# VHH binders against p49116: the designs that were tried, part 7

Target 1, 238 residues: p49116
Amino acid sequence: EGPLLSDTHVTFKLTMPSPMPEYLNVHYICESASRLLFLSMHWARSIPAFQALGQDCNTSLVRACWNELFTLGLAQCAQVMSLSTILAAIVNHLQNSIQEDKLSGDRIKQVMEHIWKLQEFCNSMAKLDIDGYEYAYLKAIVLFSPDHPGLTSTSQIEKFQEKAQMELQDYVQKTYSEDTYRLARILVRLPALRLMSSNITEELFFTGLIGNVSIDSIIPYILKMETAEYNGQITGAS
Short names: E, the ipSAE of ESMFold2; O, the ipSAE of OpenDDE; V2, 0.75 times the mean of E and O plus 0.25 times the DockQ between their complexes.

## First folded at step 1 (VHH)

Design bD1 (framework vhh_brivekimig_d4)
Fold by OpenDDE, second read of step 2:
Structure bD1 (fold): chain B 238 residues (1-238), chain A 121 residues (1-121)
Amino acid sequence: as target 1 above (238 residues)
Amino acid sequence: EVQLVESGGGVVQPGGSLRLSCAASGFTFSNYGMSWVRQAPGKGPEWVSSISWSGGYTLYADSVKGRFTISRDNSKNTLYLQMNSLRPEDTALYYCAKDYPLRQFLETDYSSQGTLVTVSS
């Protein structure tokens, strides 16, 4: 009955690991990424409509779109993360692997292209000057995508996606009334998310923490974590 | 060779406290997240807590949240678990493990002996 999102869903504050190392090592990058991942999933879980779909459906949705949510999160948090610096560090680490002949030429190309796509996407979002409300609705549209295989309650998911789209439209019309085509410009960025490989994203940002374990396999556990854990706050420090 | 040696276990009454330690060697301790896992008799392993490489991020199982505190001293290559308000259901062998908890569940190979915690009246 009510809106899909509230003002509480607009807040998306990432806390970076502290202290920051002198140089960005793989572990710092992975920790930063994990916090963003948790924050993104926590955000999803905070949506009443998401909760209403049930645990199994929730898990399936997140498994299907975690890479897209994560990427939107990277774009949204690019400044606080110093994303350009992180990506540069990743490239440097990759170069070391190249020198050690650990990667094939084709794989190197794929990884470098992926990094490029991430940078371009985030830059494009920055150029559009996407605000917190728009990000929230875009994430909701991505989250409630009914076109992924194996989903249950697809009609309900579609309804939620439509609601997200409508609310975004209303927001943009109200807030950016002089920019007639802003909505369209924003929405046409979404396809770029699906061009990005979740496997490569996982390798770049998470291998240092979880090794050969897939994000897909750990998503159910993350979704069961308590709220305080998602905020990256130190609990029980004594 | 990676070595993890747990200590600090013992017998304690309900409501009591214990502090576990894990001495790590054979790898760069400060580069890795660490976890505590426990296994009760007749049960499978259960994740207890995890801490990031820097100590700036901690996670807890719901069953121990508010009662247990994980910490680390990278200068000593040591992981700690402060356990307060212990309950009989906390009785288990406690193991120290490298990396965050999710990896431990999926690739569990406990080579260490663990330290036994018994909570009984």
Scores: ipSAE 0.022, ipTM 0.363, lowest interface PAE 6.2, mean pLDDT 87
Fold by ESMFold2-Fast, scan of step 1:
Structure bD1 (fold): chain B 238 residues (1-238), chain A 121 residues (1-121)
Amino acid sequence: as target 1 above (238 residues)
Amino acid sequence: EVQLVESGGGVVQPGGSLRLSCAASGFTFSNYGMSWVRQAPGKGPEWVSSISWSGGYTLYADSVKGRFTISRDNSKNTLYLQMNSLRPEDTALYYCAKDYPLRQFLETDYSSQGTLVTVSS
């Protein structure tokens, strides 16, 4: 049996809408996030092990983990996205909403706490200097999670997750041989992804473009896109 | 003043086609995403389609995917919805909207005028 991921699965390049507007608007944020979501789903569907599980299982897995994949993508692409600038703009808007008494303080507090958790996660990944191979395997570990309710073929999913974990261990031990505890520092970051609310992620990054349509309902259509259709969505061409 | 003026509605037989237009003024049209929303009699508003500021992204509700096409012309400040293979269930008042907010965090602007589409024999 060959490796779970090939070099093609390590490549993860986000193309941003251009030009960046002088003042950030909801639409620029949502288009940027949508490009990252499409890239993340295209990445997942390109994995032979993922395809081997079949369409129904593929849809169920991505529906269960899209927020974790998206958050890892935000961390990996934080510099390209100017994520700190986007989050600062959202925070500034929330502060103005508190002052104008347009929203409940409790709701704003929940959203602010999620933004702080997201910033902390991205900062921890940056501090660890997580490389492209490490991100690819972390994404594979969260994708092949057998512990989501309603999944079938859980034994096969677990085998793929274990394969991802072993290949990550081999990579880290070989590449960062002087840092005996690096793998442990990386893996303890993963539980934080489960603390990210998919509903708040959707509100912050997608509702301005998607409206009343949920990410959950869109996932099957993204996974079925032809490569040409997908390329049109992520590059803005054709 | 932000203004959105919809047009192109009418009466059509099942299987027919219509093209809706939305003329935007009072803001930099090319900086904002746009959406189409419809409301059938006795029902709440239903999102139909959205398009990004550049036209590089489009999204559609399941009920219209493959039948409707959203597009825009930034040089004319105009949003379009091409509707093909119309069904009686598509009968509604159609509104264009300047972005959807991040729920409770940002304001939206859309016309209260709308354009009526009636699909009947």
Scores: ipSAE 0.000, ipTM 0.190, lowest interface PAE 12.5, mean pLDDT 80

Design bD10 (framework vhh_brivekimig_d4)
Fold by ESMFold2-Fast, scan of step 1:
Parts: sequence; structure tokens; C-alpha cells
Structure bD10 (fold): chain B 238 residues (1-238), chain A 122 residues (1-122)
Amino acid sequence: as target 1 above (238 residues)
Amino acid sequence: EVQLVESGGGVVQPGGSLRLSCAASGFTFSNYGMSWVRQAPGKGPEWVSSISWSGGYTLYADSVKGRFTISRDNSKNTLYLQMNSLRPEDTALYYCAKQGFLDYSKTSPDISSQGTLVTVSS
């Protein structure tokens, strides 16, 4: 009955590793991406509706949608991350990998198509000038997706997604009252997130993660961490 | 979850030969370069050899050039290390490792597998 999101859920502040290296490397990219992932998970667990679903359902939701949340985070934090510079460095490395026979042509094609899709998504969000409230509600719509295979409590998840949708509509109507079709333009960007491979995202941004473990296997542990531990992971502090 | 299982280690006399195997699962093996890394007792990891995704390009540490041969079978998701003319200084735990997109050919990857023990002694 209360609002799904509060003003505290609009705040999304990424702290980048410092100093930035002279040449971008896998460790810097992985650390930056890990901070964004941890920030996104901390954001999700702070939502009372998310906690109300129970731990097993919470974990299943985040496992299903982490790539969509992460991609929205990349778009939202693109300037702070200097994302265009990171993507340019990755493209340069892929070109070198062709010359060194390190990756198959089919794999390089898949990765380049993924980078192109990511760039187009981030550019479209920037052109729409999506604000912090709109990003918070888009992340909530993505998080409370009832249509992923294997989910339980799908009716409750759908109810929370519908609530996120209604609250976004109310916000846009009040804040951008003269732009009748703004909500529609924003919402039609979301299907593109499901076209992007979580496996390719993982390989591009999380290759340097300790123990060669999958993001899927790490998610339950991140969601169980205390706030202080989240802050430690975000800042790289032990 | 990336899983790598090394096998083929044992005890051999100097001048002997061993063939190590690494069974890979949890990723598309044929899309990645692979490496062998070893760790002698009380020492840090030492990169031994790397092979490209296709097997068309190989690299070796100076200490093993001409004695070791790295190879792969993409149809079996298996990496191999043929070790000839073994020396006492080759005694170590041997680990296989997956190369990432942004990793260079000479990497010191985090070792998460159990490895396979090679002991060269008379």
C-alpha cells in the first residue's frame, strides 16, 4: 500500500577505482564492473517488496535479471565510468586477438555485436535524458520480472512490477506533463536488454573475478552480505 | 561454473616423460586460449605454456622450450601437456587455466583447481 520505491532508492552513486591506470587492463575493468554489480545488488536488497518475497525467490530473480540490471547501471553511470573509453579498449583488444588467433571469428563477431548493442542502448538512454527516478523505476520493472523460467511467487512478482510501472507513470505525468508519449518511448527501450547475452557481459567485464566462478554462483553470497561488507566490496576495502 | 580437472601426474626419474590432461567444463572450450601453470613447493606460480583457441599458436617458457608440447582437442574439451626429458626442477603441482578476452598470453591466473603433482626424482 505504500510506495514501492522511496527517495533513497533514487540515489545510485558509483565510486570508481583510483587512480585510473595509464593503460586500461582487465583488473581495472573487472574492479569497476564488480563495484557496479555490488551497487546494483545492494540497491535491489534495500527494496522492502524485494525482501518480502523471501530469500529463495530473491536469489532466483536476481540470477535471472542481473545482466539487465547491470546494463541499466552501465547506461546510468556511463559518464562516471568513461564507458566509451572502456569499450574502445575492449574493441582494440579484440582486433589484436584476431591477429593472435586467440578467439574464433564467430566468437569475435558475437562479442562485437554485443558491444554494438550496448553502445546503441546507452546512446538511446542518453538521448532520452533519463533521470534518476526513471532509472530507479526501470530497474524495478526489470527486477520484478515474473516471466523468467523457474520462478516461484510469480503473481506477487507481477504485482510489484505493475506497481513499479504505475509509479513510473505517475512520476512521468507529473514531471514531464507536456510530453504525452515520454513513458512509451522509455518503456520500448527495455526489450533490448533481453537481447544482450549475460555470458558475453560476464566475459567482457568479469574475466578477472577471483576463482573463475560465474556471476550466477556469486549472487547468493552478495545478497546475503551486510551493508558494511557491500561498502567494502564497492570501495575495494578488505 | 568453470571447472578444470587436471590428471596424469606421477613420479618419474630424470629423463622420463609424462602426459598431463585437463578436462574442461562450464564454458565453450573451443572459444578460449588455455595455459599450463606450475607451482613448486614453497615458490610462487610459474607460467609454463599457452595455446590459442584453435591450437594454431603456442608459447613456451624458456625453461621448457624443446622439451614440452602443449596441445588441445576441442572435440573432447581437453588440454594436454606432453613433458619429455624431465628434470628435477620440473617437480611441481601443475594447473591448467582458462585465458580471458583481456588476458595476455603470459598470465598468472588465480589457481582454483586441485592440480596434478609431478615429481622428478631418482
Scores: ipSAE 0.014, ipTM 0.408, lowest interface PAE 7.4, mean pLDDT 84
Fold by OpenDDE, second read of step 2:
Structure bD10 (fold): chain B 238 residues (1-238), chain A 122 residues (1-122)
Amino acid sequence: as target 1 above (238 residues)
Amino acid sequence: EVQLVESGGGVVQPGGSLRLSCAASGFTFSNYGMSWVRQAPGKGPEWVSSISWSGGYTLYADSVKGRFTISRDNSKNTLYLQMNSLRPEDTALYYCAKQGFLDYSKTSPDISSQGTLVTVSS
């Protein structure tokens, strides 16, 4: 019944908070991350196939893959976000400040390793020079993953994932015809997303914003927000 | 202890206006996004609007878009909801929530939040 994605789904523009402070504080980081999260969720919601799965299934899918979508978003928006600077700031905050939760040495190691994984993933994507279409399809492949526990309509989800994969293949073949193994090179990056802890991502990017409320808990509300209101629109700042 | 106290509710005719306030204490208000949620009789909680910690970013439910305006004053630890062109379907208890959202796993808002009643009736 037509393609899974259209050109409208390729657009993925993140608007950063303004003004950017001289020194990135936790709140700025959290706000930026929140905007990316919302953008990612609303992007998913804009896909007709996603809508067709129903609200309950939609929520379950997003709960299962939000970290992966967010991470792809970080990679895609790395330049606009000055991601390297953000990550450096996070590291500095961890090193220079005693966190309220008094992380153990082992936990600190885990967090630092996670930051490393994020940075390496984003760098790898940059090296591949992934374009907007490829990102859109990769996000769709991640979104329509049928292998998460507790999902309904898994057969339909699988079909959508297959469509995403096929459309990506067609796009790569058409656009990068001389690069025979580009598709494979891109797809082999996806497993790295599954190695990243959603809990650590939440701690790094969202602790200052959501406190005791989990991303999992707020996803249903994010999906109910007005998309038009978010489309890069910044209202009463200062 | 986190405390959120809503006020400004009342009875208003259709087409009327109300301004709700939420006084926050027990946490650093300016560090958190905030939301308004409402619950009509016999219905579950409905998200109404959200605002970022800085106030520079706002979102609205389709049902209230163009009619409601969320704002905040961090110097006063206060969240606001200006409601214009009120409709009978806007009748509900209105709650403010920290961090932009209520806990979805909970059947009711924070025990400390009493909400403020808005009744739109001719």
Scores: ipSAE 0.013, ipTM 0.267, lowest interface PAE 8.9, mean pLDDT 87

Design bD11 (framework vhh_brivekimig_d4; at its last look DockQ between E and O 0.01; V2 from the best seeds 0.00; counts 0 for: pae O 14.3 > 2, grease 26.9 > 24.2, placed apart)
Fold by ESMFold2-Fast, scan of step 1:
Structure bD11 (fold): chain B 238 residues (1-238), chain A 120 residues (1-120)
Amino acid sequence: as target 1 above (238 residues)
Amino acid sequence: EVQLVESGGGVVQPGGSLRLSCAASGFTFSNYGMSWVRQAPGKGPEWVSSISWSGGYTLYADSVKGRFTISRDNSKNTLYLQMNSLRPEDTALYYCARSYDDLKYGLQHSSQGTLVTVSS
């Protein structure tokens, strides 16, 4: 019937912790990442189509795709976050933390490769000049993925994903009509998101947030969070 | 709630210039790519030009390439079209648009447009 997303869902505004410290530390990085994660979860929960699928399905979808949503959010908010500065600080910390043991060296290599893939993704999105509408619909395509194991209502999820794809196509064709390949260039970026390890994302951005509790474990609580509690998290209010 | 108000049209002789403006309200202008579309008397709508959210990427119809320049000012929520070397065949109602609006049926969807007439 109506559009899958409204203008309120296209608006995606991250409020950073202020002031930025002179020396970037784990606590600032984790607080910044946590605000983005909570903003991304609140974005998803506010979509009427998402709400219509029901609580169990909502939890399963977000558990399956939170890393993809988070990475799209990093790319979209890269300038606001000064993401390049954050990633440089992480790289510097890793280089200074190198140990002589082989296991530590292998892990450092995996983490550095993840950072490199993240930088390439963000640079690619910036080069394509992806706008807020395009980001919102890419997030919707990722969120309404019917191919995750254990999902019920897969037919309805697929219909919402197809609706997201059609609305994105309509937007790109109307806005960038002479660039016949723009939609294809945008969509071929999505598979790279699934190659990024959620465990490595957790280690890089969330070690200070939840201690030894996984993001997977807190997702149901974030999705059920009252608006006042949510606002406290995204603004840093006690 | 979404509103687009075009202005700057008028009557000019062939070879003249006009600058069109589009004032946007009711949405976050900087989140959207924007376009100019025109409809000549007795014809269907024709896409003219598009600009990305940042202004870093622009596209033009072959019929206007080299003569028209699209630009935007996100601080003022305003889209512009600078039209140079105007020709009689540029005579049309000009509409600004974001993708979400359905422009297929005559560009009359709550938009006033701005009339450009090129005649000797």
Scores: ipSAE 0.410, ipTM 0.760, lowest interface PAE 2.7, mean pLDDT 84
Fold by OpenDDE, second read of step 2:
Structure bD11 (fold): chain B 238 residues (1-238), chain A 120 residues (1-120)
Amino acid sequence: as target 1 above (238 residues)
Amino acid sequence: EVQLVESGGGVVQPGGSLRLSCAASGFTFSNYGMSWVRQAPGKGPEWVSSISWSGGYTLYADSVKGRFTISRDNSKNTLYLQMNSLRPEDTALYYCARSYDDLKYGLQHSSQGTLVTVSS
């Protein structure tokens, strides 16, 4: 069998809505997040190994790991997205909600902690200066996680994850051979992804767009969308 | 098809300087860390330097540390190697690659390299 990923899977280009408003409103944030989500899902779909698992298993995998993939995407696209500015805007919006007593103190704390975790994770990835190839493999490792409940074909998923890990190891060894512990430094960042609540992520980035509809519920539809349609929607939504 | 074309080599005296360039095509350059490798006559390939995708992280072989500087311009799909205080032992064919092993085993690239000769 050939490699799990090719150069085509390394490419991960996010196009932001244009123009960027002076004030980052909820709509802009949601649109940006949606584009990233779609890009992430379609990236997964473009992997032959992912396709080989079948539609039901694919959907289950994405449902299980979409928050992790999204977060890796945020980290990877942090500069293009001006993520710090987006997060600041989110905090500002949250402050307005606080003033209106719409949220409990406990919930506010949870949300603020989540934002902090997101920012810290992205900063840590930036500090490591993770490249596109490494991001691709990290996303693959996250995608092909066999330890989620309710998955079918767990043996095959595990094989794909192992393949992703081996290819990442080979890449790092070949490119950064003198940095003996680079691989370990990269991989130890992954647990942080699972500390983040998908519900809070959804609330922060998607509430303005999908309302009461869950990301979980729309994942099957996203995966069925044609990439061309997605690209067209991105270009046409301007 | 992945293409890497090295240039900038030449003949210099000990203590001299050269700047090598590597033009990349056939892949998204900004997605990859890049490396320089050299091969001296009668010797195997030797890793020289590596750089992360953004240039924010660099590594150097002990033999060139403090003398060589790796950099990149992603807008131009170009990798650079500034070589200062050159020594006769730096004489080699210099190659750029996405990986050291690819150069070592002749995999995934067909670059010709650029010759650097340091002699009095």
Scores: ipSAE 0.447, ipTM 0.777, lowest interface PAE 1.1, mean pLDDT 89
Fold by ESMFold2, look of step 3:
Order: sequence, then structure tokens, then C-alpha cells
Structure bD11 (fold): chain B 238 residues (1-238), chain A 120 residues (1-120)
Amino acid sequence: as target 1 above (238 residues)
Amino acid sequence: EVQLVESGGGVVQPGGSLRLSCAASGFTFSNYGMSWVRQAPGKGPEWVSSISWSGGYTLYADSVKGRFTISRDNSKNTLYLQMNSLRPEDTALYYCARSYDDLKYGLQHSSQGTLVTVSS
């Protein structure tokens, strides 16, 4: 058929909120993260192969992988977001609270370990100088994962994942022909995404957005809202 | 090879001022957030301040807020720390780091740093 992704799926431009505060605060962090989440959901929805799977399958896939897509987005946009500065602000907040509750410190420990894993992942991606095409295919590989429990149409999902892997291989081989091991080095970074906790990601980046409701439970509304908002500008078309 | 060279430390009296500089080379400075970290004698590293890659955002430890100012000049590949109203508790070896790298510090760092001593 045609390629899984086109050049329009490589474009991934995050716009930061304005006005910029003098000091970073939780509301600015949450708004910035929310923009990245919505950009990631729009990106996934725009893929024809994703659209072909149907709404129930789309929802199931995004519920299974939203944290991995978000984490890839953080790595890709780390400099635009000044992610290292945001994470430093979060760490300072945690350090201020470390002495008040030593016995309940398991959660603080889990959060600090998550921050370290996120930093190591972003550092490894920056060291490899992962480009926009490579990020797009890595996101597609993560999105079309057939091994999540409860999925239907797993054979078709697997075919789309294999297509993403093949197109990534072709791209790397063409663009980085002198770096024989680049594809392997890129792919071995993906298992680290499975170590990222979605509930800790929610605490770090989305506390002001969701209150008591997990991102997993609002994904159907995010996917529908983006379609309805866009179609509303076309005046009655859908 | 990443290189960071700190300068501007010295001996000052309490209430005095110093301006630290960090000259960067071996990487694209304007693409990285930067941090200052200090290590007092007998203590572990303590984060002091961070600045985003563009300079649009700054963040300070509570112990230095209002007294220290971080800045950068991307055309000169240089990071700065203006230190005012210095106290004996600010006595430390000061070094700069790329902000991702400063969260891994514990036992050692890659640069020599610049020593700040606040005493009569």
C-alpha cells in the first residue's frame, strides 16, 4: 500500500503557554504537559492506519500506551520545554518535604526513581541525536503494540507495527548509512518506556488537570474533543 | 568532548558580592538548560540555580533566592552566577553543569569548579 507515515506526521511542534511566569509553578507545568499530551493524541489520530482500526480499538491502544507516547514526546521536546529545569523544580519541592515524613517516604522514593529513569531516557535519546523521522517511527512502534491485554484485531496491529519497523529500518539505513548499528542502538532504548509509571507521570505533570480522575479514563473524550473542535471550524462538515 | 570551566571565585567578607562564570565548549550550549551546583566541605552536592536553554526561565534554591541571579549569554557560550549578600554558609566549591547531568551528582563531578570562601 503506501507508507505508514508521511512527512506531515514528522512535524511535532510544541507551543509553550504564555505569558511565561518569573518562576515555574505547578499550573504552568501542567498546562505545558497538557499541550504535549493533546499534541501526542492528535498525532496518533492523524495516522490513517490508526483510523482504520476503528474507535474502540483506537481508545484501547491509546489507553495502553499514552504514557509511553507522552514520554517519547518529553524526550523529543525536552529543549523546547526546558524539561531539565522543570524536573529540577519538582525535585526541589520533594526535597523540601523529605524531612517532614520519613516513614511515609516510599512514594517520594518512587517519584525520585521515576524522575531519574526519565532523565536517563532523555539523556540517552539526546546522545543518539534522534531526529524527527526516527521519533515518529518510534512512536508508531509504541502505538501499534499488539501485546497489550484486552486488544482486539491484534494481527492487524502487529502488521502495522512491522510496517513501522520496516520503514524505520529503511530510513536509518538511507540516512545514516555509515552507522551500521544505529537502528539497534535506537531500538534497545524502547524497553525503558515500560518502566515509566503512568500514575507517577500524572502526579508529576497533571496534578492540576485531573484531580481524582486518571488520564486513562478521559482518553475517549480527548480523542473526540480534538475531532469535534477541528470539524467545528469547517461549519457543518464532518 | 564536553568542557565546562568555572571562574570568578575568591575570598570575600560577609555581605560581599562575587560573579561566577562558566565557559562552555564541546557541545551546542544554546540547546541545553544549565545549572549551578555547590559542594560545601564535608557535605554532598547541593543544587543552587537553573536556567532554561533560551534564558526565559530561572529557578533558585530557597537558600539563595533573592541574593543570587543566574544568567547566560548564548553568543559567548557562557553561564553566569551573580552572588550578592554572601554569607559564611555560601562557602563552597561551585561548578556548573548541563541541567540533565546535575540530577546524577553524588560522588564526583567532571569539572574543577571555582572556590568561594566567605570569611572575615
Scores: ipSAE 0.006, ipTM 0.228, lowest interface PAE 12.3, mean pLDDT 79
ESMFold2 (binder alone), look of step 3: mean pLDDT 82; pTM 0.835
OpenDDE, look of step 3: ipSAE 0.000; ipTM 0.236

Design bD12 (framework vhh_brivekimig_d4)
Fold by OpenDDE, second read of step 2:
Structure bD12 (fold): chain B 238 residues (1-238), chain A 121 residues (1-121)
Amino acid sequence: as target 1 above (238 residues)
Amino acid sequence: EVQLVESGGGVVQPGGSLRLSCAASGFTFSNYGMSWVRQAPGKGPEWVSSISWSGGYTLYADSVKGRFTISRDNSKNTLYLQMNSLRPEDTALYYCATEPYSRFLGKEDYSSQGTLVTVSS
C-alpha cells in the first residue's frame, strides 16, 4: 500500500572517519567499509516493505545481497570515500601480504581482477551519472530479489521488486524524458554485481578478518544497530 | 604502534561488579567503533559488546544485556565495560578491539594481553 520508497529513502550520506590519515592503513579502510556496510543495511531496514517481511526473512535477504548493496554503495559514495585512493591502498597492502603469505598466483589474479571489476563498475555508474533516486531504486531492486535460495515469502518479495522497478521507470520517464533508453541502460548494469565475489570483497575491505566468522554471520547484529548515527545523528548511549 | 591495554579484571563473587578499562594508543581512537570480547577457558572468543565511534549507540550480546554497560571517553582514549550482576559463566579473559575486527577475530591482530575476570563463590 503506497509507494515502496519515499524521499527519505533517497538520502544516503556516508560519514567518513575524520580526519583522513595521510596513509590509509588497514584499520581506516575497514572502518570506512564497515560504516558503508552498516549504512547500507540500515537503509534497507528503513524501508517499510522490508520491515513487513519479518526479521527472519529480512536477515536472509540481506545475507543474500549484502555484497551487491555494498558495491552499489561504493559506487554511490565513491567520491566521498575517495574510492580510487582506497583501492590503491588496498593493492599496496595486498602486495605486502602476498610476499609474506605466499599466496598462489591464481589467487592473486582473482583478487586483482576483482578490484578491476569493482573499479570499472563504479566508473561505469559515474559515467551514467546515476542520481540518488536511481541508486535508491536500484538498491531496492537488488534487495528484493526473489531468486536467492532459501528465501521465504518469495511472492511478496517479488511484488516489492516489481514495485521498485515500476517506481524507477516512472521516475526516469519523468526526470529524464529526453533519454528514451536511460532505464534500460541503468538496469543492464545490475548483472555486473552478480559477477563479484562476496568473499573477495570481504577480504579486500575487511583485511585481517581471517577466520570462521563472516560478514554473513554478523548481519543480524548490524540490523539491530541504531541508524541515526550513520545519518549524522547521535542517539543516546546506554 | 597500535596498542590496546586492558585492566580492571579480578576475582569477584557471583552477583558482584567490576569495571574494565581499555587504554588505546597508536591510532585515532575517536575514529573507530570499539568492542569488548571475551574468551573463557576451553572456549572460543565471544563478542560481548560494541560502541560506536561517537558513543551514539551501543550493542550487547544477549548473554550480557541488562547487566553490562559499555562506554567510552574519547578525550582519554579509553573504553570501559561496567559489569554488574556477574555470573560464573562470565569468567573469561576480556579483550578490547576496534570494530569490526572484534567480531571476526575476537581481538586485534596485535599484542593484547587482556584482563582476567573470575567469578567464583
Scores: ipSAE 0.014, ipTM 0.314, lowest interface PAE 8.1, mean pLDDT 86
Fold by ESMFold2-Fast, scan of step 1:
Structure bD12 (fold): chain B 238 residues (1-238), chain A 121 residues (1-121)
Amino acid sequence: as target 1 above (238 residues)
Amino acid sequence: EVQLVESGGGVVQPGGSLRLSCAASGFTFSNYGMSWVRQAPGKGPEWVSSISWSGGYTLYADSVKGRFTISRDNSKNTLYLQMNSLRPEDTALYYCATEPYSRFLGKEDYSSQGTLVTVSS
């Protein structure tokens, strides 16, 4: 059997909506985030090991880990997205909400703590100078997590996660041979992804989603989408 | 005064087509995502389709995918739903609605009164 990931899985190119509005708003943020989510799910569905698990397992895995995949994608695409600018716009709205007494201080604190955790995560990845191969394997480790409640076929999922870990180890040890602790520094970042609230991520980035639709509800639809339909969504083509 | 006014509903035979329009006024239409929702007689509301503020992102319910197309014209403040290959189960009151921003950003939802679509042989 061949490697878990091929060079095609290292390519991860986000196309931002155009034109950029004069002032950032939640709909532009949502469209940008939605494109990243679509890109992340298309990346996952392109993995032969993922396809081999079958549609029901694929849906369950992505529902369980979409927030972790999305956060890794935010870190990887932070420059393309101007993520710092987006987060600043969100903070500005929170400050206005305090001034107008529209939100409880407790809720604002929870959202601010989430933003700080996200900034810390993205900064740590940037400081480590995580490359495209490392991001691909980290996403694979997250995707093939056998320990989410309610999953079936957990032994096969664990096998694919172990393969991802082994291939990441081989890559890092060969590419960064003089940095003995690099792999450990990278892997210790992953538990922080599970401390990030998917509900707060959804409110920050996907509030502009239309219809009474949650991310969990659209995941099966996106995973079943034909290539032409998918390409229309990620590029903004009609 | 915020208004959403639908038109284009009517009676068609199975396999026919209709185009619904929703004219918006009293708010900055281009800043809002929009959706179509339907309610069949005696049933709860069912989400049909959605479009982002720019028109670059669209979503469809599985029941209408491949048959319905949502679009918008921001210069005319108008939302459209092109309905093809209509089926008796598509019979419902159709209305357009704006979607919330973030609940923590305080956006108000606006919805219309609806237009009736009847598919009968």
Scores: ipSAE 0.000, ipTM 0.186, lowest interface PAE 11.3, mean pLDDT 82

